# VHH binders against Inositol-pentakisphosphate 2-kinase (IPK1), part 22

Target 1, 281 residues: Inositol-pentakisphosphate 2-kinase (IPK1), of Saccharomyces cerevisiae (q06667)
Amino acid sequence: MQVIGRGGANILIDYGDPTWLWRCCIRWPDLLSSNNSYTIKNISYIKDYVEPLLHGLLCPMYLIDVDIEAIRPILSDFILNLDDKVVKVIKIKNLTNNTSNLILNNHFLKSYCSQNLQTVILELKPKWLYYDTDYCRNCTHNAFKGRGTKYCYNQLLMNPAHLELIFGECNIFPVKFKDAMHEYLRNDNNIFKILYDLQKKLTKNTTPISDIKSINDVNDEHLLLMTLRDVTCFIEWNSAENALHVNIIDVDLKPKEKWTHWTKTYSQLTSSQKIYHTSNK
Short names: E, the ipSAE of ESMFold2; O, the ipSAE of OpenDDE; V2, 0.75 times the mean of E and O plus 0.25 times the DockQ between their complexes.

## First folded at step 12 (VHH; framework vhh_enristomig)

Design z6 (from y1 with I50M S53Y E104R P105V; at its last look DockQ between E and O 0.02; V2 from the best seeds 0.00; counts 0 for: pae E 16.8 > 2, grease 29.7 > 24.2, SAP .867 > .668, placed apart)
Fold by OpenDDE, look of step 12:
Structure z6 (fold): chain B 281 residues (1-281), chain A 119 residues (1-119)
Amino acid sequence: as target 1 above (281 residues)
Amino acid sequence: EVQLLESGGGEVQPGGSLRLSCAASGFTFSSYAISWYRQAPGKQREWVSMITYGGDTNYAKSVKGRFTISRDNAKNTLYLQMSSLRAEDTAVYYCARFGYTYGRVFDYWGQGTLVTVKP
């Protein structure tokens, strides 16, 4: 058993199953029961509000109970007080199981492939595909953070040729894979377009995040919008089928308390150098 | 429960004017964009106008310059001032709000109010 992924909110645990991983919440490092409570709420949120919206695209996942003794050696590194006998865990499908090579790795893009290049996987974080301003939020934020990112998923929506910037200088990708991706991007039902349209609709019809002044101003549309702005998309290509398969993860319920962080970030970006490019509005 | 109730429809002569109202309840009215739609007999429902939470307005080409959308947040009411009405404006007019229900971005609709433009 080992931790194979970690973020500020969750860890991924390989517990010895080739098909499945344990996703454990660590948002509250002080108390296990707090994380358990959130996880229950989160999985309900995903099931009731996110799944219907992104039906058929979500990564297979479901809530399970794990005995604390089975996971204590790992969890004790992340949570101070293990006050429950059970850990609420989201059992999630391992989407990279058939790949062994990491061929791209940056902040918003990872790519994996099998040894024989019969399977290629893109892990993508499209973030704010829609932004109701004349400047690009993603590009502005990237510049602000000094990430040096040269691609933008919003631009990808406007021009499939932007995919070349996504691939970078990597020469490992099979031609058939690239062609499949280009074709996919021209399809109006591609995952980026879906996310864009949803974000646009929500943004247009509710108050801006920046106008939130208290936790009481946060509504369900805000929460959903912020979820959609933070998803991770996996696109798998298989040479045998020459087809693409999409899975979405990281569709977590955002705590309302995070509104302070959202507004702070907005203020920071407003004060920073704005990056402008052709906008897809 | 989100509710939208349209009123103000009726019969009017070509070139005449009408003012439609939409009373909203069950949500924070000022936090949402609100739209007018219409459906003529035998035709599909079409978008007419929208006003954002910030007061920005937009209109379909067919009504631009003739219709004016406005809102009173204190009264939770949406308005559509229609002028220079034409026969082709005859339709049931609906008030609509985009929303989120049961995991979907969904439009909330009123029951509509009939506008008939006849000589």
Scores: ipSAE 0.018, ipTM 0.286, lowest interface PAE 6.3, mean pLDDT 90
Fold by ESMFold2, look of step 12:
Formats: C-alpha cells, structure tokens, sequence
Structure z6 (fold): chain B 281 residues (1-281), chain A 119 residues (1-119)
C-alpha cells in the first residue's frame, strides 16, 4: 500500500487493486474527522451540482468507509489526530492503468501509450476555456508564472489542427488515434465545448471576480465555475474499439476562503503584460 | 474539391471602406473556423481576423475597431467589412480554412483579392 500521488488537499493510494485507487482528503492536517466531514460534503456537492452538468462524463467514484487500522501507517504522515475509527475514502477508477508508458509530460498534458501503441491515454487540464477579457487568460497567466507553454486549449475550440501544436514534436501517436481525435473535436458535444459552454454561462450569470469584496459574496455558482476551470480530463483510445472514452476528475468543491487568491490573481494579471491570440470567445 | 474564392477587392481612397467576400464550396462550411490573412508587396503573410464555427471573432491589433469579420452559413460565405482604410492596408487578402491536414495548420487557401489604398 503506498501513496502514488499528492496534491495540496488529497493523496492517491494504491492499495493493490489495478482498477481502483483510494483518494483521501488531507486538507486539514489536525483532525481526521475534519477531513471526513469535508469528504462527505464534497461527494454530495459533486453528485448534486457537478454530475448533472457533465452528462455522465464523471470518472466512476464511490464513497466508502475504510477501517482506520488498515490505513493508519499512511495517514499518520499527513494527519496529526486520527480521531475517528473510520476514514471516508473516495474509491476512484484508475484511468492511467499501471502498464502504460508516459510519453509526454508537461504542465497541462500527460500522454501515455502502451508499448504496442494499441492504447493511448491523454490526461489534460484545459483550465479557462472561456474568459470575458480580450486577452487570453490561460496564456497570460502562464506568461506571468514564467511557464514555457506553447499551446492553449482555448485555441483547440476553434480548430482541431491545434492538436498538433499540443503534441509538439511527438510523432508516435497512431494515425487512427489522431483521426478519432479530430472527429471528436468537430462534434459540438466534445468535452472542450461542453466545458467552454458551462464556463461561459456561469461567468455571465455570476458576479465578476473583480466585484467580490468578502467571503459572503462567494456563492455556489462562483465555486462551481472555479471547479470547472480546474478539472482534469482523461481521453482513452484503443485500437480494438477505435473509440474514445472520456472521463473528468478533479471536480472537488473549492473552499470559499480561496476568494482572496482568486481576486489577487485577477489583480496581478490586470497589471501584467497580456497575451493575445485567436480564440473561440 | 475544397475551394475558397475571394472577391470584393479594389481601389479605394484613404478613409474609405470595402467589403470582401469568400465563397466556400466542397466542405461543410459551418463546421470550420475561417480566417482572413493579407500579404503586402514584399512582406510576409499576416493574420488579420478569424471567426469560429460558433461565430466568435478575433482581430489583429492593427485592424481592431476598423474591420469586422462575419459569416453567413446559409450562403457558405465569409465576409470582411473594412472601414477607415489606410495605405498600410494595401495587400492581397486571402481567406483560409482553419483545418488540419498532416503537416499543415491551414489546409486550404483562396487565390486572393487585391485591396489597394491609394497613398
């Protein structure tokens, strides 16, 4: 049993099943019970607010109870007081399979292929597909952070050909996979268009981030908008089916307290050098 | 066969207006983003404007506020309304389909239409 991934709020645990992982919240390092309470709230949020919007694209996940004694050696490294006999765990499908080889790895895209190239998996983070500024928010933020990102998922909305810039110099992807991706991207029901439309609707129906003055100005629509701007999308193709299977993860409820970070970032980008490009806006 | 045919170019005085058209055939026009490019004598081709299949528009800084791109999907036609023309706008204007064919980002181009703004 081992930790195979860690973000700021969660760890991913390989508990010996090749199909499933345990996702445990560690956001509150003082008390297990605080993390358990959040996990219950988070799964309810996902089922009530996110799942209806994503039309069955969510990665399979289940709330389960794990005996603290089974997981104590791991959680003791992250949580000071294990003050509950049960750990609330989200069992989530392992979308990368343990046998796939990582072949592209950059800030917003990881790509995996089986050795025989019969399976391709893309793990991608589209970020802000819709924004109401005349500059590209994704590209401007990346430049502000000093990142060398050479592509933008917003540009993919206008034309599937941008996919080749996203793949860069990598040329081992099968032609049938690339053809399937182009066909998928021309469909108005593709995941990028779905996320764009959701972000656009929420942006137009909520108070602009620049107008948020206190935590009490943060409502459910703001939290949902920020969730949708930070999702991870998995696209799996295999040659036997010659079909794409699309799943979304990282749809967690954002803490309202993050509003100060969001307004600070807005102010920083407003004062920075802007990046302009063709966009589907 | 995919074809793009520009028209509407001509000679105009500074401050004048022209409307360019690009007639598309041989593909599902409404499913593609289409761009205008221009090339002045002795210079590299330069992006001017783009309109997505959903109707969203974007413009080069040098033309924003003076040029308007639009499309009529029922007529398979792309338009560029040009106003407040300057001598620097003199160029051959091309429409280009934003598609992917392996090795090319813009896979089909029109023949171009000449716009001349007298000095």
Amino acid sequence: as target 1 above (281 residues)
Amino acid sequence: EVQLLESGGGEVQPGGSLRLSCAASGFTFSSYAISWYRQAPGKQREWVSMITYGGDTNYAKSVKGRFTISRDNAKNTLYLQMSSLRAEDTAVYYCARFGYTYGRVFDYWGQGTLVTVKP
Scores: ipSAE 0.000, ipTM 0.134, lowest interface PAE 16.8, mean pLDDT 83
ESMFold2 (binder alone), look of step 12: mean pLDDT 83; pTM 0.842

## First folded at step 13 (VHH; framework vhh_enristomig)

Design p1 (from u3 with T52Y D56S L98T; at its last look DockQ between E and O 0.01; V2 from the best seeds 0.00; counts 0 for: pae O 14.6 > 2, grease 26 > 24.2, SAP .727 > .668, placed apart)
Fold by OpenDDE, look of step 13:
Structure p1 (fold): chain B 281 residues (1-281), chain A 120 residues (1-120)
Amino acid sequence: as target 1 above (281 residues)
Amino acid sequence: EVQLLESGGGEVQPGGSLRLSCAASGFTFDDYAISWYRQAPGKQREWVSTIYSGGSTNYAESVKGRFTISRDNAKNTLYLQMSSLRAEDTAVYYCARTGYTYGYEPFDPWGQGTLVTVKP
């Protein structure tokens, strides 16, 4: 048993099953019961609000109880007080189980492949595909953070030729995979378009993030919008099928308390150098 | 040990109604989405309906408007109210916890189920 992934909110645990991983919340490092409570709410949220929107695209996952004694050696490093007898864990499918090589790794894009390049996987963070301004929120934020990212998923959505900037990040992508991706982006049902449309719809039906002045101003649409702005997309290509398969993960409920972070970021970007594209709306 | 026990099956005439129950134990009932499945003779098992932990519901197209899934968390019991029953509804009905998968993959091993027979 080992931790194979770590974020601010969750860890991924390899518990010995090649097909499945344990996703454990560590958002509240002080108390296990707080994390457990959130995980329950999160699963409910995903089922009730996210799954209907992204039906058929969500990564297979289950809520399970894990005995604390089975996972204590790992969790002790992340949570101070293990005050429950069980840990609420999301059993999530290992989407990279058919690959062995990490061939690309940057802030918004990772890629995996099998040893023989028969399987290629892109792990994508599309972020703010729709933003009701004349500047690109993603590129502006990236510039503000000094990330040096050369590609933009918003531009990718508008121009499939932009794929070349992604493919340029790694020189071993199979030609058939590249072709499949180009074809996929010409389809209006690609994952970027789906997310763009959902974000646009929610944006039009909610008040701007900048208008949030307290936790009471955060509504369900805000939460869902911020979830969709933070999803991770897996696109898998298989040479035998020459088809693409998409899974979405990280569709977690955001704590309402994060509104302060959202408004702060808004303020920072408002005062920063703006990055513009031909079509941002 | 996780247990799910289906009951309420029987014979009913076309157009009739029947209510199935699923008694759950061995896990925190209200934390899980739970689904009904059915398997007709000579057919593959198919998803029928799901009720999520938050109370929202989803149905197979073939049963929409006729079947109603519900849950009583206090009793750890899942229900399926079936109305306007048809011959094609004849099947063994199963309940299981449900995960996030295309097609609503069950999380639990299959139990014995409860037989529903719709015939004149």
Scores: ipSAE 0.000, ipTM 0.237, lowest interface PAE 14.6, mean pLDDT 90
Fold by ESMFold2, look of step 13:
Structure p1 (fold): chain B 281 residues (1-281), chain A 120 residues (1-120)
Amino acid sequence: as target 1 above (281 residues)
Amino acid sequence: EVQLLESGGGEVQPGGSLRLSCAASGFTFDDYAISWYRQAPGKQREWVSTIYSGGSTNYAESVKGRFTISRDNAKNTLYLQMSSLRAEDTAVYYCARTGYTYGYEPFDPWGQGTLVTVKP
């Protein structure tokens, strides 16, 4: 078994099954038991509060127990004290399979295909599809980070022809795939519209980031809003079916302590050069 | 064990050319798309170009028309032909398998890289 991916709070482990991966929390480097406790809380949050909002789009995932002795060589690199005999792990579907061919990789989009080009997979993060500022939060944040602003997922909602900017970065996308994506965006049931509407509703029901002064100002609806602003979407097309299959991942509960990062980012963007574009507000 | 060894970097004048190589071992080279990345001092690592197992290619906008990626599957070697080099191309260049990303960075250890310096 081996680690095949790492984020700030989690590692992905290939344990030999081509269909599934283990997602293991490493956010608290001192104690395994702290990570186990969070994982239990997190899966309950996902099942109780996130899954009902996403109408079957949530990637299949399951809480499982793994014997510490099976995984100790891996976890000892990330956690100082393995103080439990069991590791709480989330089993999650491998949406790109074990031998995926990454064909486009930038901070806006990762694209994969099968060797015979019969399957295309898009991995993307829509981020802030709805924002209550007069500037585009996605584009302004990317400009602040020194990234390009060539295309924006919010603008994809406004004008589906923006897909051609994405397609122009990769010359091997099949015509049938491109056509399926254009048709998908013309339908109000597309994932971008669903996430936009959810973010809009939650924004109207919670305290603006500008008004958060302490951890006590952060409520559960704000945590849910920030979860939905950080999801990853996988869109899979298969030539044989000529149909799109959409899955959402990265729906983890945010720690309330993250409010200091959110307010800091808000202040930084408020003081920075803003990017404006046509809004669908 | 997966190993990727970059070479061919050096110092060039603006408008010059270099050819980078990446020698691969420890996996079935033919089955993977392989990519070049670069990292300038004080910047995040960025994607440059990818070649797929079938030979198709893709490029970042900033290098399109100036860089050419290729592979020799018999030698397990990836190449990057760089032409019309600019000061902005100064960076350490790395090769990597295009691996599973699932919202995370690939875990494959980065090699030493090969330094390309374009003199002002």
Scores: ipSAE 0.000, ipTM 0.229, lowest interface PAE 13.1, mean pLDDT 82
ESMFold2 (binder alone), look of step 13: mean pLDDT 80; pTM 0.809

Design p2 (from s13 with Y32H T52Y L98T; at its last look DockQ between E and O 0.23; V2 from the best seeds 0.00; counts 0 for: pae E 12.4 > 2)
Fold by OpenDDE, look of step 13:
Structure p2 (fold): chain B 281 residues (1-281), chain A 120 residues (1-120)
Amino acid sequence: as target 1 above (281 residues)
Amino acid sequence: EVQLLESGGGEVQPGGSLRLSCAASGFTFDDHAISWYRQAPGKQREWVSTIYSGGDTNYAESVKGRFTISRDNAKNTLYLQMSSLRAEDTAVYYCARTGYTYGYEWFDPWGQGTLVTVKP
């Protein structure tokens, strides 16, 4: 048993099953019960609000109880007080278990492949696909952070030819895979379009995040919108099928307390150099 | 049981060469990336090189141009050809099965290591 992924909110644990991982919340380092409570809420949130929107696209996952004694050696490094007998864990499918190579690794774009390139996986973070400003949220934020990102998922959505900027990041992508991706982006049901439309709809149906002045101003649409702006998409291509399969992960409920961070970021970007699109430079 | 066993370590003079081996067992060797790490006395373990299942390679900047990682899938063996060795290359060298999940690297298992000492 080992930690194979570490984020600020969660850890991924390999517990000896090649197909499944344990995703454990560590948002609250002080108390296990706090993390457990959140995990329960999170699963409920995903089921009630996210799954209906992204039906059929969510990564297989479900809530389980893990005995504290089975996971204590790992969790003790992340949580100070293990005050429950069980740990609420999200059992999540290992989406990269059929790949062995990391062939591309950027901040918002990673790619994995199997031996002989029979399977190719893109791991994408589309972020703010819809924005109601004159500048591109993603491109501006990337520039602000000095990330050096040369592609824009919004541009990708608007122009499938933008894929070439992504494909240029790695020279070993199979031609059939590239063709499949081009075809996929011409389909109005591609994941970028789906997310774009959802983000647009939610944005239109709620007040701007910039107008949030207290935790009480945060509504369900805000939370859902921010969830959709932070998803990770896995696109898997298999040479045998020559088809693409999409899984979405990281659809977690955001704590309302994060509104301060959202508004701060907004302010920073409005005061920063505006980037319409990286490709326009 | 999945196992890795390093060998080939020893003493060598500066500027010399040494070839390390890592024998793998208990898993499908050719389906996995394998990495070399090293740990000098009193220092943290550091990444040296990785060879992927497809044969692609990556190196730490400190060893680039001097070290060559390779693999023989038929023998389930990983190699590290070290040349132009320096005193700072002195360390216990470890091999590890390497994987990637959700953009994170994982290493399991680790070998026991083999000592490389570069000294006049």
Scores: ipSAE 0.025, ipTM 0.343, lowest interface PAE 4.1, mean pLDDT 91
Fold by ESMFold2, look of step 13:
Structure p2 (fold): chain B 281 residues (1-281), chain A 120 residues (1-120)
Amino acid sequence: as target 1 above (281 residues)
Amino acid sequence: EVQLLESGGGEVQPGGSLRLSCAASGFTFDDHAISWYRQAPGKQREWVSTIYSGGDTNYAESVKGRFTISRDNAKNTLYLQMSSLRAEDTAVYYCARTGYTYGYEWFDPWGQGTLVTVKP
């Protein structure tokens, strides 16, 4: 049993199963029970609030109990006090069996392929597909951060030919994969349109970020909207079926305390140079 | 069968240099991101550096400016040029293909690695 990956608040554990991995929360380094409590709350939020909106798109996640004695050698390096007899673990699918190599990595897109290019995966974060400003929030934020970019996921929604900028980042994408992506974007049930519509509906039902004055102004719809603005999408193509399989991850519950970050970013962008998609060349 | 063979380790004085090699076989080398990892005695393995199939590189903060990762696709070989070595760099070094699950990087099962010892 071995840690094979580490994200911000979580570790990935290879426990000997070729199909599945364990995702274990380590956000609170003092107490296991704090991490367990959050894991339970988070999976309940996902099942109750996110899954109904994204049914069929949400990557499968299963809450399981693991005996502390089975995992103690690993967890003792991350959590000071293992004050519970079980660890609440999220079981997730291990994609390492057939697609194992990263072929493109930039701020906007990671792409992976199988050794023979029979499987291609795009990992991307669409961010703010819907915004109620006259400027593009994604592009303005990226310019504020000093990021160079050739493409924007809002532009992809508006003009599918924008895919050619993405395909230009890597010479080895198969023609059938490119064709499948173009066909996918012509369908109004594509993930970009679905996320756009969800973000639009939630935005119209929530108080604008500019009007949030305290943590008490943050409601469940704000949290859900910010979750949907920060999801990660996986688009997997398989040549044998010549079909796309699309999954969403990173749907974790946002802490209400994040409201100060949201209002700070809003203020920073309001005072920065704005980027418009349909204005200057 | 996928095989990754590390070599080039040895003993070196502080401030010295070493070049590690990783010979790859059993897969299309050009299509894969490949990473170096290390494990010091009594510690967890840690990521050191990645080179992606497109040639981009990334480094752990502890080695930035001292280590350089590179690849020779014609020879199916990955390199790690290590300079300004410190006692903290003493570890067994491993190479592995990298992949992903849910945004986390994954890596192949570990081989034997190559030992780097920086004398006190």
Scores: ipSAE 0.000, ipTM 0.201, lowest interface PAE 12.4, mean pLDDT 81
ESMFold2 (binder alone), look of step 13: mean pLDDT 79; pTM 0.797

Design p3 (from u3 with Y32H T52F L98T; at its last look DockQ between E and O 0.15; V2 from the best seeds 0.00; counts 0 for: pae O 14.4 > 2, SAP .699 > .668, placed apart)
Fold by ESMFold2, look of step 13:
Structure p3 (fold): chain B 281 residues (1-281), chain A 120 residues (1-120)
Amino acid sequence: as target 1 above (281 residues)
Amino acid sequence: EVQLLESGGGEVQPGGSLRLSCAASGFTFDDHAISWYRQAPGKQREWVSTIFSGGDTNYAESVKGRFTISRDNAKNTLYLQMSSLRAEDTAVYYCARTGYTYGYEPFDPWGQGTLVTVKP
């Protein structure tokens, strides 16, 4: 049993099953019980509110209980007080691929390719595909942060040829993969259109960020909207199938306390140099 | 035991050149893509370049045209030829065999790396 990956709030554990991994929350380093409480709330949120909107795109995951004694050697490196006999763990489908290495690493886009070029993986975060401002929120935020990002997922939705700008000068991608991606983007059932439509519907049913004045203004639909603006999408192609497997792999519940960050970012962008596009339908 | 050992770092003037080596053991080197990464002081580790088992290569935009990755499968060795070095290339350089892990940072052990310093 070993940790094979770490993010900001979670570790990914290989426990010896080739089909499944354990995803364990370590966001609160002081108490195991705090992480357990969040994990229970998070999986309930995902199953009750997120999964029904995503109709089979969500990567399979399940809540399980793990005896603390089985996992203590690992968790003692991350959590100070193991104050519960049970660890709440999310069992997640194993999508790892040890034959693929990182070949492109940009803000909100990572690309991986296998040693023999038979597998390509895209991990991407489309962010705000729909926005109710007259400026593009993604591009304006990237400019505010001083990023050199040359592509926009909203523009990708408008014109699939924008994909060439996203790949840049990378010549390692197989032609069949590029063709499959162009074909995928031509159809209105692609993941970008699905997320755009969900964000648009939720935006029209919630109060604008400019109007949020307290934590009590943050309701469940607003949290869901912010989740959908921060999802991670997984697209895998392999040459044997010459087909794309598309999943959403990060849909965690946002804490309501983040509202101050969201309103602060909004204020910063309204006073910054704005980036405009001709249409956001 | 899988091991990747970096060497060849040193101090160089701007515009200079340096060649890094990475000695591999404990796995079938020929079957794996191998990458160079670097970490400047106070910054996150960033990808530099990858070479695949079939010889295809790819590079980060910041090093394209200046760095060349290569491999010698008979010696189980990876190389990075760096030219036209700039101050922003100052970093500890690492080689790694890595795969996709849901975008998490790899938890497999990194080597000690090799320091490249480009004088101001």
Scores: ipSAE 0.044, ipTM 0.463, lowest interface PAE 6.0, mean pLDDT 84
Fold by OpenDDE, look of step 13:
Structure p3 (fold): chain B 281 residues (1-281), chain A 120 residues (1-120)
Amino acid sequence: as target 1 above (281 residues)
Amino acid sequence: EVQLLESGGGEVQPGGSLRLSCAASGFTFDDHAISWYRQAPGKQREWVSTIFSGGDTNYAESVKGRFTISRDNAKNTLYLQMSSLRAEDTAVYYCARTGYTYGYEPFDPWGQGTLVTVKP
């Protein structure tokens, strides 16, 4: 048993099943019961609000109870008070189980491949595909953070040729995979378009995040929008089928308390050097 | 301990051929992608070719059509068949397990390599 992924909100645990991982919330490092409560709410949220929007695209996952004794050696490193006998864990499909090589590893882009190069996977974080301004949120934020990211998923959506900036980062991508991706991006039902449209719709149907002045101003549309802005997309290509398969993960409920962070970031970017594209609407 | 030992280098005329070998030990050879690298005098080391465990191969643009990478898993040996050699192919050639970070970064420290000199 080992931790194979770590974020601020969750850890991924390999518990010995090649097909499945344990995703454990560590958002509240002080108390296990807080994390358990959130996980229950999160699963409900995903089922009620996210799944209807992203039907058929969500990574297989479901809630399970794990005995604290089975996971204590790992969890004790992340949570101070293990006050429950069980840990609420999201059992989630291991989307990289058919690969063995990490060939790209950027902040918003990872790529995996099998040893025989018959499977290629892109792990993507599209982030703010739609932003109701004249500048690109993602690129502006990346510049502000000094990340040096040269590709933009918003631009990718608008111009499939932008894909070459991704492919140029790694020269081992099979031609058939690249072709499949180009074709996929020409389809109006690609994951970027879906997310873009959803983000656009939600943006139009709610108040700007910048107008949030208290926790009471945060509505369900805000939460959902911020969820969609933070998803991770897996695109898997299989050489045998020459087909692409898409899964979406990291569709978690955001705590309303994060509104302060959202507004702060907004303010920072408003005063920062902005990156502009042809169109952001 | 992981060991990779390159051999087969030498002097060859332009247009000639040469076959390099890399003897590997200390790891499960057939589980890893293995790559050739080269470093010309005064230049940075560059990736040349990779062969995956399943047999698929990839090449730098500069050597495509001229070089062929292969492996014998039973012998734990990597090969590089070089043909139509050019002066610019002159370099010390290295082999290493292909790493995972960005591109073709190797897992292993560099060995001594084997020198290939292409000259009239």
Scores: ipSAE 0.000, ipTM 0.239, lowest interface PAE 14.4, mean pLDDT 91
ESMFold2 (binder alone), look of step 13: mean pLDDT 80; pTM 0.807

